# VHH binders against NADH-quinone oxidoreductase subunit I 1 (nuoI1), part 4

Target 1, 152 residues: NADH-quinone oxidoreductase subunit I 1 (nuoI1), of Koribacter versatilis (q1is57)
Amino acid sequence: MSIAPLLRKVFLIDLIKGLSITFKYQAPKDCQTEQYPQERPVITDRFRGQPMMKLGENGETLCIGCNLCALACPENLIAMKSDRDPVTKKKVMVTYVYDVSRCMFCGLCEEACPTQSLKLGTGYEMALYSREGMVLDRKVLEHRTAPEPYEK

## First folded at step 24 (VHH)

Design aa3 (from z6 with K57R S102E)
Fold by OpenDDE, look of step 24:
Structure aa3 (fold): chain B 152 residues (1-152), chain A 122 residues (1-122)
Amino acid sequence: as target 1 above (152 residues)
Amino acid sequence: AVQLQASGGGFVQPGGSLRLSCAASGFTFDDYYMGWFRQAPGKEREFVSAIYTSGGRTYYADSVRGRFTISRDNSKNTVYLQMNSLRAEDTATYYCAAGEWELYDSEEYDYWGQGTQVTVSS
């Protein structure tokens, strides 16, 4: 074994060189991360964020109570009750619950929805200190707005 | 009277294609699940594909995904099932069905057409 390679090992030259490069790129000018919440990410239209229910043009529900979203959910976090309307004889949603605390935002429920009522919106700042308020019913889902942005 | 008339079945070699049609009469199928089920001899009836006629959301069984394409023409009250890359295991009697209630449960479909035989064999 040549003395030179041995000396390089003994003095950990390659390690030091590696570390030097690593530390060189720790300068703020080379930082590639967004400084949240001062810098917020640009969210695309297809971002899978807060669940919501879209309403029709007249404010009517687009949900037909089909339960496909619940069946598509791998976490089984959607529960609903539906019944047949005695006049129209159509299936209607009676109750709807979406536990967002258990959601992994996969979008399978959205894809399953035949009327595109259920959507994952672009809102992402929805963290709470308690599970309370994360179990969303129909009323909340149909009237959700953009969450209050974090500032600290 | 409400009728579903299915057509397009036949004999085809593996890798071949068929196109099934289901024409609905006696009603407009707006806001319906128009679906296809199939049953092979000695097997249970199974879901193949469906389309929600209002909006055109499509659904497929895993076994046919990527090979079959369901579509609809609301003006003709007709649903189509384009079947490509057919396999021997696709051999079955295919049934057209219409329902308002649920998608995957055949018992929830209100109307059924006559079966059309699809045979995939070399």
Scores: ipSAE 0.487, ipTM 0.779, lowest interface PAE 1.2, mean pLDDT 91
Fold by ESMFold2, fold request of step 26:
Structure aa3 (fold): chain B 152 residues (1-152), chain A 122 residues (1-122)
Amino acid sequence: as target 1 above (152 residues)
Amino acid sequence: AVQLQASGGGFVQPGGSLRLSCAASGFTFDDYYMGWFRQAPGKEREFVSAIYTSGGRTYYADSVRGRFTISRDNSKNTVYLQMNSLRAEDTATYYCAAGEWELYDSEEYDYWGQGTQVTVSS
């Protein structure tokens, strides 16, 4: 065979050529990527991120305990318990569990909610060191805060 | 007094169809979810179908999906269940129910009809 293909393999010319192309774009002025976490994307209003439960203007729970979100979830990630309010005799949500670890962010639970209480919010930084933290309870869902800046 | 009257049941051959009706009175029909449940002899009551107060969303058990259609007419205070392609396992007493907030948990429905018998047999 010709000696040029063999020399190319021996001296890794194709690898070196590839490396030189990427090295060409190492200058900060030529960088076209988003430098996460120092540069973060602007999140649109319709982004389907970390689930949250909205509270009313007075901090009241908007969830009515209908279980429609659990029925709509294709992965069956939502579980809730409700009791009747002794005063109004209406069903009230007592406990709520949302397992984000298998969530595919399809938004079907949000669409099913009649009071617009459950929403897929803008949070996209959901990595945790344990699976236990991926199971969101009522406290986490109702009191979700803005993402913290990366400091370390 | 609250009354849910289910009708339209009967005897039908496999592959046939029936349309069940449930007429409601004594409460504000527009504010209630309506549901259908069935109970075969020797079995627990089973969810069949449910419909929102507005009629915009419908729910079906997996065993009846594609064969049954639920609808409601709020001007007539009536919910319907169109049952097509009936099978022998659909034989049961069919109950209509009304609830403010729950779709599939039969214990939590507020009002129940007396039921109508549907028998599918050759």
Scores: ipSAE 0.000, ipTM 0.131, lowest interface PAE 16.6, mean pLDDT 76
Fold by OpenDDE, fold request of step 26:
Structure aa3 (fold): chain B 152 residues (1-152), chain A 122 residues (1-122)
Amino acid sequence: as target 1 above (152 residues)
Amino acid sequence: AVQLQASGGGFVQPGGSLRLSCAASGFTFDDYYMGWFRQAPGKEREFVSAIYTSGGRTYYADSVRGRFTISRDNSKNTVYLQMNSLRAEDTATYYCAAGEWELYDSEEYDYWGQGTQVTVSS
């Protein structure tokens, strides 16, 4: 029996139906929300997070100063200076800046890197109180320790 | 003497395929870009594809992405360019090149092979 439209309005039937559905999914068994920071997400190996520069086995830089990562970045957030080594005649990186505050974590810079030096790591807790702290230089990228996990 | 020997060019119909080969001799190109440029009559030489020899990273011009595949066999010191879904605009003389400085700048490549003609025509 279809309840008359006026009666549905008076008794707020549609509202009650909506609320009943909403509350039904509030049961713990139906809750899919992770309770951060008590529950942290499982991070996969392909996760695109905190930028880093991998070092060689002896701690040497793997960056060859080719600028391909900067060219690949759609946000133009990578700036570097390179020069020619007078002895080896190879291109070398002099300065490197990565503005993570503007990063969309697309991974194009990582894909462009011929030596696989530049990587997006698995770190995701990167919040800071200033944007200046989000401008990462070579030292930070090569030697950054994993941030301490956030705890309430 | 360092030599790049290119082969595999020819005549194909639109939609056809060719495989170019570039065999290097006289030098091991560690930490080099090894790739291909092409030049059509009346046009400037343009970058097609390259592979970085130490890491195996591949690079493509936008015009050939998804159709061309570059690969290498280190044991043979040879680079291959598989060209699929060829178009009339792919008609050009293809040159194998090796360089270590800049990927897209032909002037920064140190070694060049002989050109191989690729003609795509109905």
Scores: ipSAE 0.492, ipTM 0.783, lowest interface PAE 1.0, mean pLDDT 90
Fold by ESMFold2, last read:
Structure aa3 (fold): chain B 152 residues (1-152), chain A 122 residues (1-122)
Amino acid sequence: as target 1 above (152 residues)
Amino acid sequence: AVQLQASGGGFVQPGGSLRLSCAASGFTFDDYYMGWFRQAPGKEREFVSAIYTSGGRTYYADSVRGRFTISRDNSKNTVYLQMNSLRAEDTATYYCAAGEWELYDSEEYDYWGQGTQVTVSS
């Protein structure tokens, strides 16, 4: 006997068995996915989301103008302009821009910051209809919120 | 008197290697970022590489990434630039520099060396 009848039997049986498995899991209580936006994930402190710049207790910038974040960025998304304070000879950050449209959220800029001024926050809803809003300036970065607490 | 003495330049064929050294004196070497810049005749000085004070982080221009390696030896007050896979476009006078801040803008470095000539030609 040829193997063709055996293949026909296996093909039909496998299809029916496959359909029964899918049918078995139709109940809503078996849904293992999160139903965004009605169900939202818990965001941990380690999450790498929208960039933000922390301010000190007096509302002063913690950024020292070192440009290490820009050098660390593999996509070259950060540009800053610094000026030297004539009295202290230290760099002072004047302008800061962060283009999140091409950001891969790797966290290298956060790791490079010596004062922990730059941080990747918890924001993940960053979609816009145009790109003009994706270039974040200093004002926008300084008004972002801290990460939500971790919950399992 | 701050001194930065660059050495190790020379004539090399394309695809060859050179190692530049910059010996520093007259300042606390451990407190300074060290950088290498280069200038070809008729062109502006451009950033090549920089290294953080501890040596734990290094930076490279896109044109040299993967070919050049910067390192420092704080016990000898010396910074090194290992240049591999050299190309004709790398021909320039190479300068070492030291600064407390801002690693990529040549105007922001406090001290500069004399420079050493690197020539890559077939």
Scores: ipSAE 0.000, ipTM 0.144, lowest interface PAE 16.1, mean pLDDT 76
Fold by OpenDDE, last read:
Structure aa3 (fold): chain B 152 residues (1-152), chain A 122 residues (1-122)
Amino acid sequence: as target 1 above (152 residues)
Amino acid sequence: AVQLQASGGGFVQPGGSLRLSCAASGFTFDDYYMGWFRQAPGKEREFVSAIYTSGGRTYYADSVRGRFTISRDNSKNTVYLQMNSLRAEDTATYYCAAGEWELYDSEEYDYWGQGTQVTVSS
């Protein structure tokens, strides 16, 4: 082992150089990190976040029970049942389940929806301590509002 | 009587374009899938493209995505399929169809137009 490499190790030259670079960028003016929750990013309109079901102007469901959203989901987290309405002869959604705990927020289900009922909203603060509450039915999806901002 | 009248087929060279039209009469087709299936000789009928009439959502087979564009003129009750960058594999008889229940299942479509031949060859 040559003297020069040994001396560099003894004097920790490479470590000091590394540390000096690290500390150089510790000045507040060089900090680019958003301080959540005091600082939040601007969310764009196309942000894929909280799943929801839009209702019609009169509060009616826009879901036609077509199952295209479930078929489009690569995670298979959507399960639904549809039946034929005996009066109107239209297909109607009977049950709907969306497991948000397995969702990767890809938006394929939204793109598949012919009536644009199913949407990924701009809400992103959906964290829970358990899977309980992450399995959403139609009632939850149709009445979801923006999540309460985290302020702690 | 409900009728779907298809037109716009023909002969074209590879890389060429055609525009198919499907005019509906006798029914408004609200909340329907209106679209196109195709069948080549010796092959099964396959889904090509459809549009949901109320929302305008469009659907495409993977084989035609990026090349074909489906659209609708509500005032004319007509659906159009703009076919660009045509390939030999696109050669088939194209059928206009309208259905309410299942998008990809040809058996669930209630109304069919007459076939229009599309031939892509050098």
Scores: ipSAE 0.690, ipTM 0.857, lowest interface PAE 0.7, mean pLDDT 91
Fold by OpenDDE, fold request of step 26:
Structure aa3 (fold): chain B 152 residues (1-152), chain A 122 residues (1-122)
Amino acid sequence: as target 1 above (152 residues)
Amino acid sequence: AVQLQASGGGFVQPGGSLRLSCAASGFTFDDYYMGWFRQAPGKEREFVSAIYTSGGRTYYADSVRGRFTISRDNSKNTVYLQMNSLRAEDTATYYCAAGEWELYDSEEYDYWGQGTQVTVSS
């Protein structure tokens, strides 16, 4: 019986070979890791990030209080109340809450929105130190701006 | 008087296609769901498809998604339902409807057209 296999095991030759291969690809030139926040990812137009509500040309709400976005949400993170306008007899949104802390950014709510009011924007820097700030109401959603870039 | 006139029903073999049309008259359905419901013998009326007239967002029942396509010609105030890959289970009387309040609840639709029969059989 050759002692060679035993020696290979004792000296962990196969492990060392494996490690050497792994480390070979650790050269900086082969590193694919973005150095955030100094290096930021290129975000596409279809990126699903921060939820927002689009406004009409005159700043009017486009939400019609239909609740389809809430129904479409698999996480049930959207809650809203609607009522009938006594003059126009149309359904109107009264309250709207979007818990972004529970959002998986699937876009089903956006697809469900008949007026295309609800959108997932391209913003992704939404981290907060408290969960409270992640429960978004109508005012926040309709007036959301691009988040401030994080700095190291 | 507001009227929804549906047409395009008929007899087809499985795998065939039909195109339903619903022409609206007497009212401009801005900010409405214009859609189709169907009722098979012995079954309840069920939602098939609808389009929101302002923006053109489309909705489909799971049973017809990928096979049916709803569209609207605003100039003609007409909604179309292109039904492809028809199945025996699609056999029903199809009704055009217009509503403002709720999408999936037939009771919330204010206007209904006459039924058009779609029969899918070999």
Scores: ipSAE 0.622, ipTM 0.830, lowest interface PAE 0.8, mean pLDDT 91

Design aa4 (from z6 with T53W S102D)
Fold by OpenDDE, fold request of step 26:
Structure aa4 (fold): chain B 152 residues (1-152), chain A 122 residues (1-122)
Amino acid sequence: as target 1 above (152 residues)
Amino acid sequence: AVQLQASGGGFVQPGGSLRLSCAASGFTFDDYYMGWFRQAPGKEREFVSAIYWSGGKTYYADSVRGRFTISRDNSKNTVYLQMNSLRAEDTATYYCAAGEWDLYDSEEYDYWGQGTQVTVSS
């Protein structure tokens, strides 16, 4: 039976219908929310998370100091200094800084890297109480261990 | 002495194709970029494309992306620039270059070849 339009307005039938649907999906069985940290998300290989620098098999840097990652960064959060090695006459990376606090995790820096040295890893638990810890240097990027998972 | 020898320029109609070649001699480019720059009359030299020699990573200017393809033949120490769907604005003298740093900046390239003229005109 179609309720008269005026009666529907007076009794807020449409609102009640809407609320009934909303409350129906509040049942635990219908909940699609992961209960972090007890339930952790499945992280894919292409996840753009914590920056890292891959090393060669002997622990050598794969960075060639080309500065392309810095140029590719729309936030200009990468600072690199390179110099020419006096013996080999090759350009080499001297210093590297990545300010992750300003990172939007777009992956342009990773895409720009010709040696695939710079990668956005699968780590996502990077929260700190200060910004100072978010400025990553070469040592941190190359030797960073996976953070301990958060447990409450 | 390091030499870069470019070839393949010419006249072509809009929508046509050309293939540029740059043969390198006198040096190993394992850690270098081989790139192409172009300069039109009255304009500044601009980056076109580059390839990292060892890994083969390619880079393109936005103006040529999807139309130009850079490749390399390691056995010949040669870089190729396949230019498709050419436009009048692609008319310029094209230069082959090799560098290690900041591939978009012509001042950072160590070696240059002679220019080859590309003219796109109806």
Scores: ipSAE 0.362, ipTM 0.721, lowest interface PAE 1.5, mean pLDDT 88
Fold by ESMFold2, fold request of step 26:
Structure aa4 (fold): chain B 152 residues (1-152), chain A 122 residues (1-122)
Amino acid sequence: as target 1 above (152 residues)
Amino acid sequence: AVQLQASGGGFVQPGGSLRLSCAASGFTFDDYYMGWFRQAPGKEREFVSAIYWSGGKTYYADSVRGRFTISRDNSKNTVYLQMNSLRAEDTATYYCAAGEWDLYDSEEYDYWGQGTQVTVSS
């Protein structure tokens, strides 16, 4: 009689076909996205993440207090103070401050470091509730450990 | 109040072994280098060993390298010094210390323990 029931039938067929297509992708094996935090990306060695300061084989600081990293930073978020050791007459880094809240992770400070002390590590989970916690001192930078992977 | 309590000293024969321990309280142990120094009667205090706050890096004076082993257990706030192949020249009072900066200079350590006597004699 009326074509309205047939049109409704046709549209329902198209709707059901569409629903069946999306239903096929409900299987976990077909999920194309990373399910954070249970699934995490593999981070390459050249990733520019959380800053850290590497120490030498004997745990000695590699930083010589040259201030080149601070000069290279376009955001001027690095500050350091150095002093001369009165016994050895060597310049020694005393204070180092890195404000990660303003960091754009460009890597220019890493490239400027002559002793390979300052490094942008592989950590990317560094959100905090306060700005004060984003200002890192020497102890925090030297204590940094690569985050334990969660994808295991 | 900051406290560093050293223990485990005593008398041993040459070639023997001792394990010293230093229990810490009153500060954030995980944030400090821990070190051992020793002082023989009539001599200046000398560096023996130190360990990074993460426990991954260890440092030794040349005179003890290969014989002493330093370790730390941050869950127990304790640092250990395993002393093997002890010699008469190792006889001294051993002090543990905690500091934030230079590992080798006793001036740079902020907190010191009371010491424990180690005597190596036949």
Scores: ipSAE 0.000, ipTM 0.142, lowest interface PAE 16.0, mean pLDDT 76
Fold by OpenDDE, fold request of step 26:
Structure aa4 (fold): chain B 152 residues (1-152), chain A 122 residues (1-122)
Amino acid sequence: as target 1 above (152 residues)
Amino acid sequence: AVQLQASGGGFVQPGGSLRLSCAASGFTFDDYYMGWFRQAPGKEREFVSAIYWSGGKTYYADSVRGRFTISRDNSKNTVYLQMNSLRAEDTATYYCAAGEWDLYDSEEYDYWGQGTQVTVSS
């Protein structure tokens, strides 16, 4: 065995080289990481974040209970029940559940929505300590505002 | 009575085009989807395309996307399916349908038209 390879192993030269490279980029001036929440990312209009349901001009639901959003969801995290309105004889959404804890924010549900009721907003600060709080119903979705910014 | 009258089927060579029409009568479809299904011999009925009547949102099966275009004329209560770049595998009986729920599931459609045959062959 060549002494050189052995010495490299004994002195952990490769490890030290790796660590030196890693630490080289740890200087604050070279840090590319945004220091959240002091530094927040710039959010674009096309950002896919907080699910919400848009309402009509008079506050009416735009959801027609067609279930296309649920069908489009690859995670199957949307569930709804629809019924026949006794007056209009139209199908209407009765209940709606969106489990955000399982959401990958792909936007397929939004794209599938024929009335543009379901939207992924720009809000992204949705972290909770429990998954139960991440199961959103129609009331939450229809009245959801931007989440409060996280503060230390 | 609600009626869906489909037309426009026929024989065409591969690469050719056809335009199907479906005229609805006897019902208003404001919140309905009007769609097309097709069934080839020995195969199950499959979704082809649909349009949300009020908003005009269109939906396509992956197999026809980019080749087929669904459109509507509100004044005529008619849906059109422009079929371009037709292939042999597009040969089927095409059915017009209207529904409010689960537009990809034929069982959820409330109204059906008569089938129109589309045959793509050299």
Scores: ipSAE 0.452, ipTM 0.762, lowest interface PAE 1.2, mean pLDDT 89
Fold by ESMFold2, fold request of step 26:
Structure aa4 (fold): chain B 152 residues (1-152), chain A 122 residues (1-122)
Amino acid sequence: as target 1 above (152 residues)
Amino acid sequence: AVQLQASGGGFVQPGGSLRLSCAASGFTFDDYYMGWFRQAPGKEREFVSAIYWSGGKTYYADSVRGRFTISRDNSKNTVYLQMNSLRAEDTATYYCAAGEWDLYDSEEYDYWGQGTQVTVSS
């Protein structure tokens, strides 16, 4: 006549064992998650974040108006207009629009750019109160900067 | 002088296949987009296909997507167009072209070949 199975149920031994296991992992050193927004991840240089257009050291545009980024975008989010400089006979980009609301950050537009003007930067905090703000023009794209890394 | 020599045209039955070649000389082939255009009698020249200078991206008109395949061999300075499932509407003179800037606008291409005739007929 063993009472061991009954005593185990009465004293909730299986529950206590479960709680003990869970409690052992409560130490802050065992926490594997990032506590956003107080903690933020380290973002690598290869990260594909908010699109931006790089400028040269003198502030000049690097974009040559080739339209290759627009052709490469699978979501058709990019539109540009270009014109020829009558003196140099080279194309110059005059308007540029990038709709990031449907962007999946695939990087195909960056890969298509021959001058490395368009790139996906390191910014990942892109929430806005309106959809209209997600349509970026040339001015916004050219004035973006990569944020400084956060401490973990 | 810059030369683009298109070849591989001819007569073919509907549903048949042809492979066009365009050999380039007189410029740095690796720096140029290569494209194929076609012109039927009485119509404007229309875009067919294009390929990025590294061979990494290819582009096709909607009328030929899935039937034509463009490729390039930078070691041989040659671009190819494999044309499958040919139709009577594909009958035209096919031109190869090289440009530095745009892929779709025929007026933006710097150099043009002499063309090769493709005729699709029973």
Scores: ipSAE 0.000, ipTM 0.114, lowest interface PAE 16.9, mean pLDDT 76
Fold by ESMFold2, fold request of step 26:
Structure aa4 (fold): chain B 152 residues (1-152), chain A 122 residues (1-122)
Amino acid sequence: as target 1 above (152 residues)
Amino acid sequence: AVQLQASGGGFVQPGGSLRLSCAASGFTFDDYYMGWFRQAPGKEREFVSAIYWSGGKTYYADSVRGRFTISRDNSKNTVYLQMNSLRAEDTATYYCAAGEWDLYDSEEYDYWGQGTQVTVSS
């Protein structure tokens, strides 16, 4: 009966209306996304990122070899080996392996550590082309420090 | 090949001082903790001192604490043992040793040097 609705369908008026709305949002000021890698998020201290082991002020390990972090891990991705200190005969951590590829970053290992040696740091750029780099050993974990927040 | 070359031994009077050096090659020196052991004739090998791979934490046997100082220079791949206030009981062959950080299968060190003789006598 009305010709106007038919003309709207023939000439794609509804499509043109939709396109005009989309064009309104093309201005860069309307972009709400973070444009990685030029824009990076500000990371708080509570972020649960790449694991690290904190060292004492004299470069000494804070780990006492208790294995509580491995027991707390739901993915069982932590393995440690302890031996007796050759002088004191007390248990000390010798090797420590953390498989980040299976890690869900739950923080349970950090909470379980009684000396706060193990920490989930603020590093979030962990992608690699191989799995071998995702298995962190004691050397890698101990050489990491808490990174400063990204700014500018 | 892995080599640990100990040097600096000799004859010294009681109360004297010696400085032992152990030069390492054939492995990544700054990934190992280093130790000194000694063996007197007719006795078992005895732990003397050890130093963490970063140089931060040091270990000493009770018999030498306060008299011996262990240190390392990762730029020269060398560990040192400064022995002060030497006694006749310190007479032994001193061996340096290196333990791999991530590959420890036992509490023994992985690599050993040939030893250097230290003799303390009146």
Scores: ipSAE 0.000, ipTM 0.148, lowest interface PAE 15.8, mean pLDDT 75
Fold by OpenDDE, look of step 24:
Structure aa4 (fold): chain B 152 residues (1-152), chain A 122 residues (1-122)
Amino acid sequence: as target 1 above (152 residues)
Amino acid sequence: AVQLQASGGGFVQPGGSLRLSCAASGFTFDDYYMGWFRQAPGKEREFVSAIYWSGGKTYYADSVRGRFTISRDNSKNTVYLQMNSLRAEDTATYYCAAGEWDLYDSEEYDYWGQGTQVTVSS
């Protein structure tokens, strides 16, 4: 038995080598972690963030009250009511609720939407101190803007 | 009166193909889904596929995804279901339907066509 392998084990040479490499890359210059909020991530266009409802060119709702987004949601956090318009005889969305506190931002609801009304935007700074305000209705969803940036 | 006329059913061997057609008359379906349901003997009616008329977004049951393709011809007011790689399990009476709500719930469809039989057997 070569004494060399035994000595390496006894002195934990491989462990020390491993640790030395690990610590070498702990230098700040090698840190790849963004220091939020001083350093903010670059958000891609396909980022699944804050839910919103897009409006048509005339400011009209693009939602047709089809309920597909609610059905597609694995968390069942979307609830809506629709009714038939007595004049046009078309079904229309009356109420819409999106509980963002329960959302895992999977995007299935967005994919299900036939009119592309429901979108997950690029906003990600949506933290609140309570659940109040995280249950979003159609008014909030249709008029959502970029969230206020978090600052210390 | 709104009418949905389905056609294209028949007998085919496993691995074969069929194309169903559903022609709509008496109404414009711009804001509707046109879909297909199927019912096998002794089984419940199940969703197969649908298309949102405006924009043409398509939906499929998991059991037919990758094998079936739904499409529309606006000029003919017709929806098509191309069924490829047919299996014995696809044997059913296929129904064309149109609705505005709850795409997967047959009870929410406003208009129904007559059934067309699809039989897949060796």
Scores: ipSAE 0.461, ipTM 0.767, lowest interface PAE 1.2, mean pLDDT 89

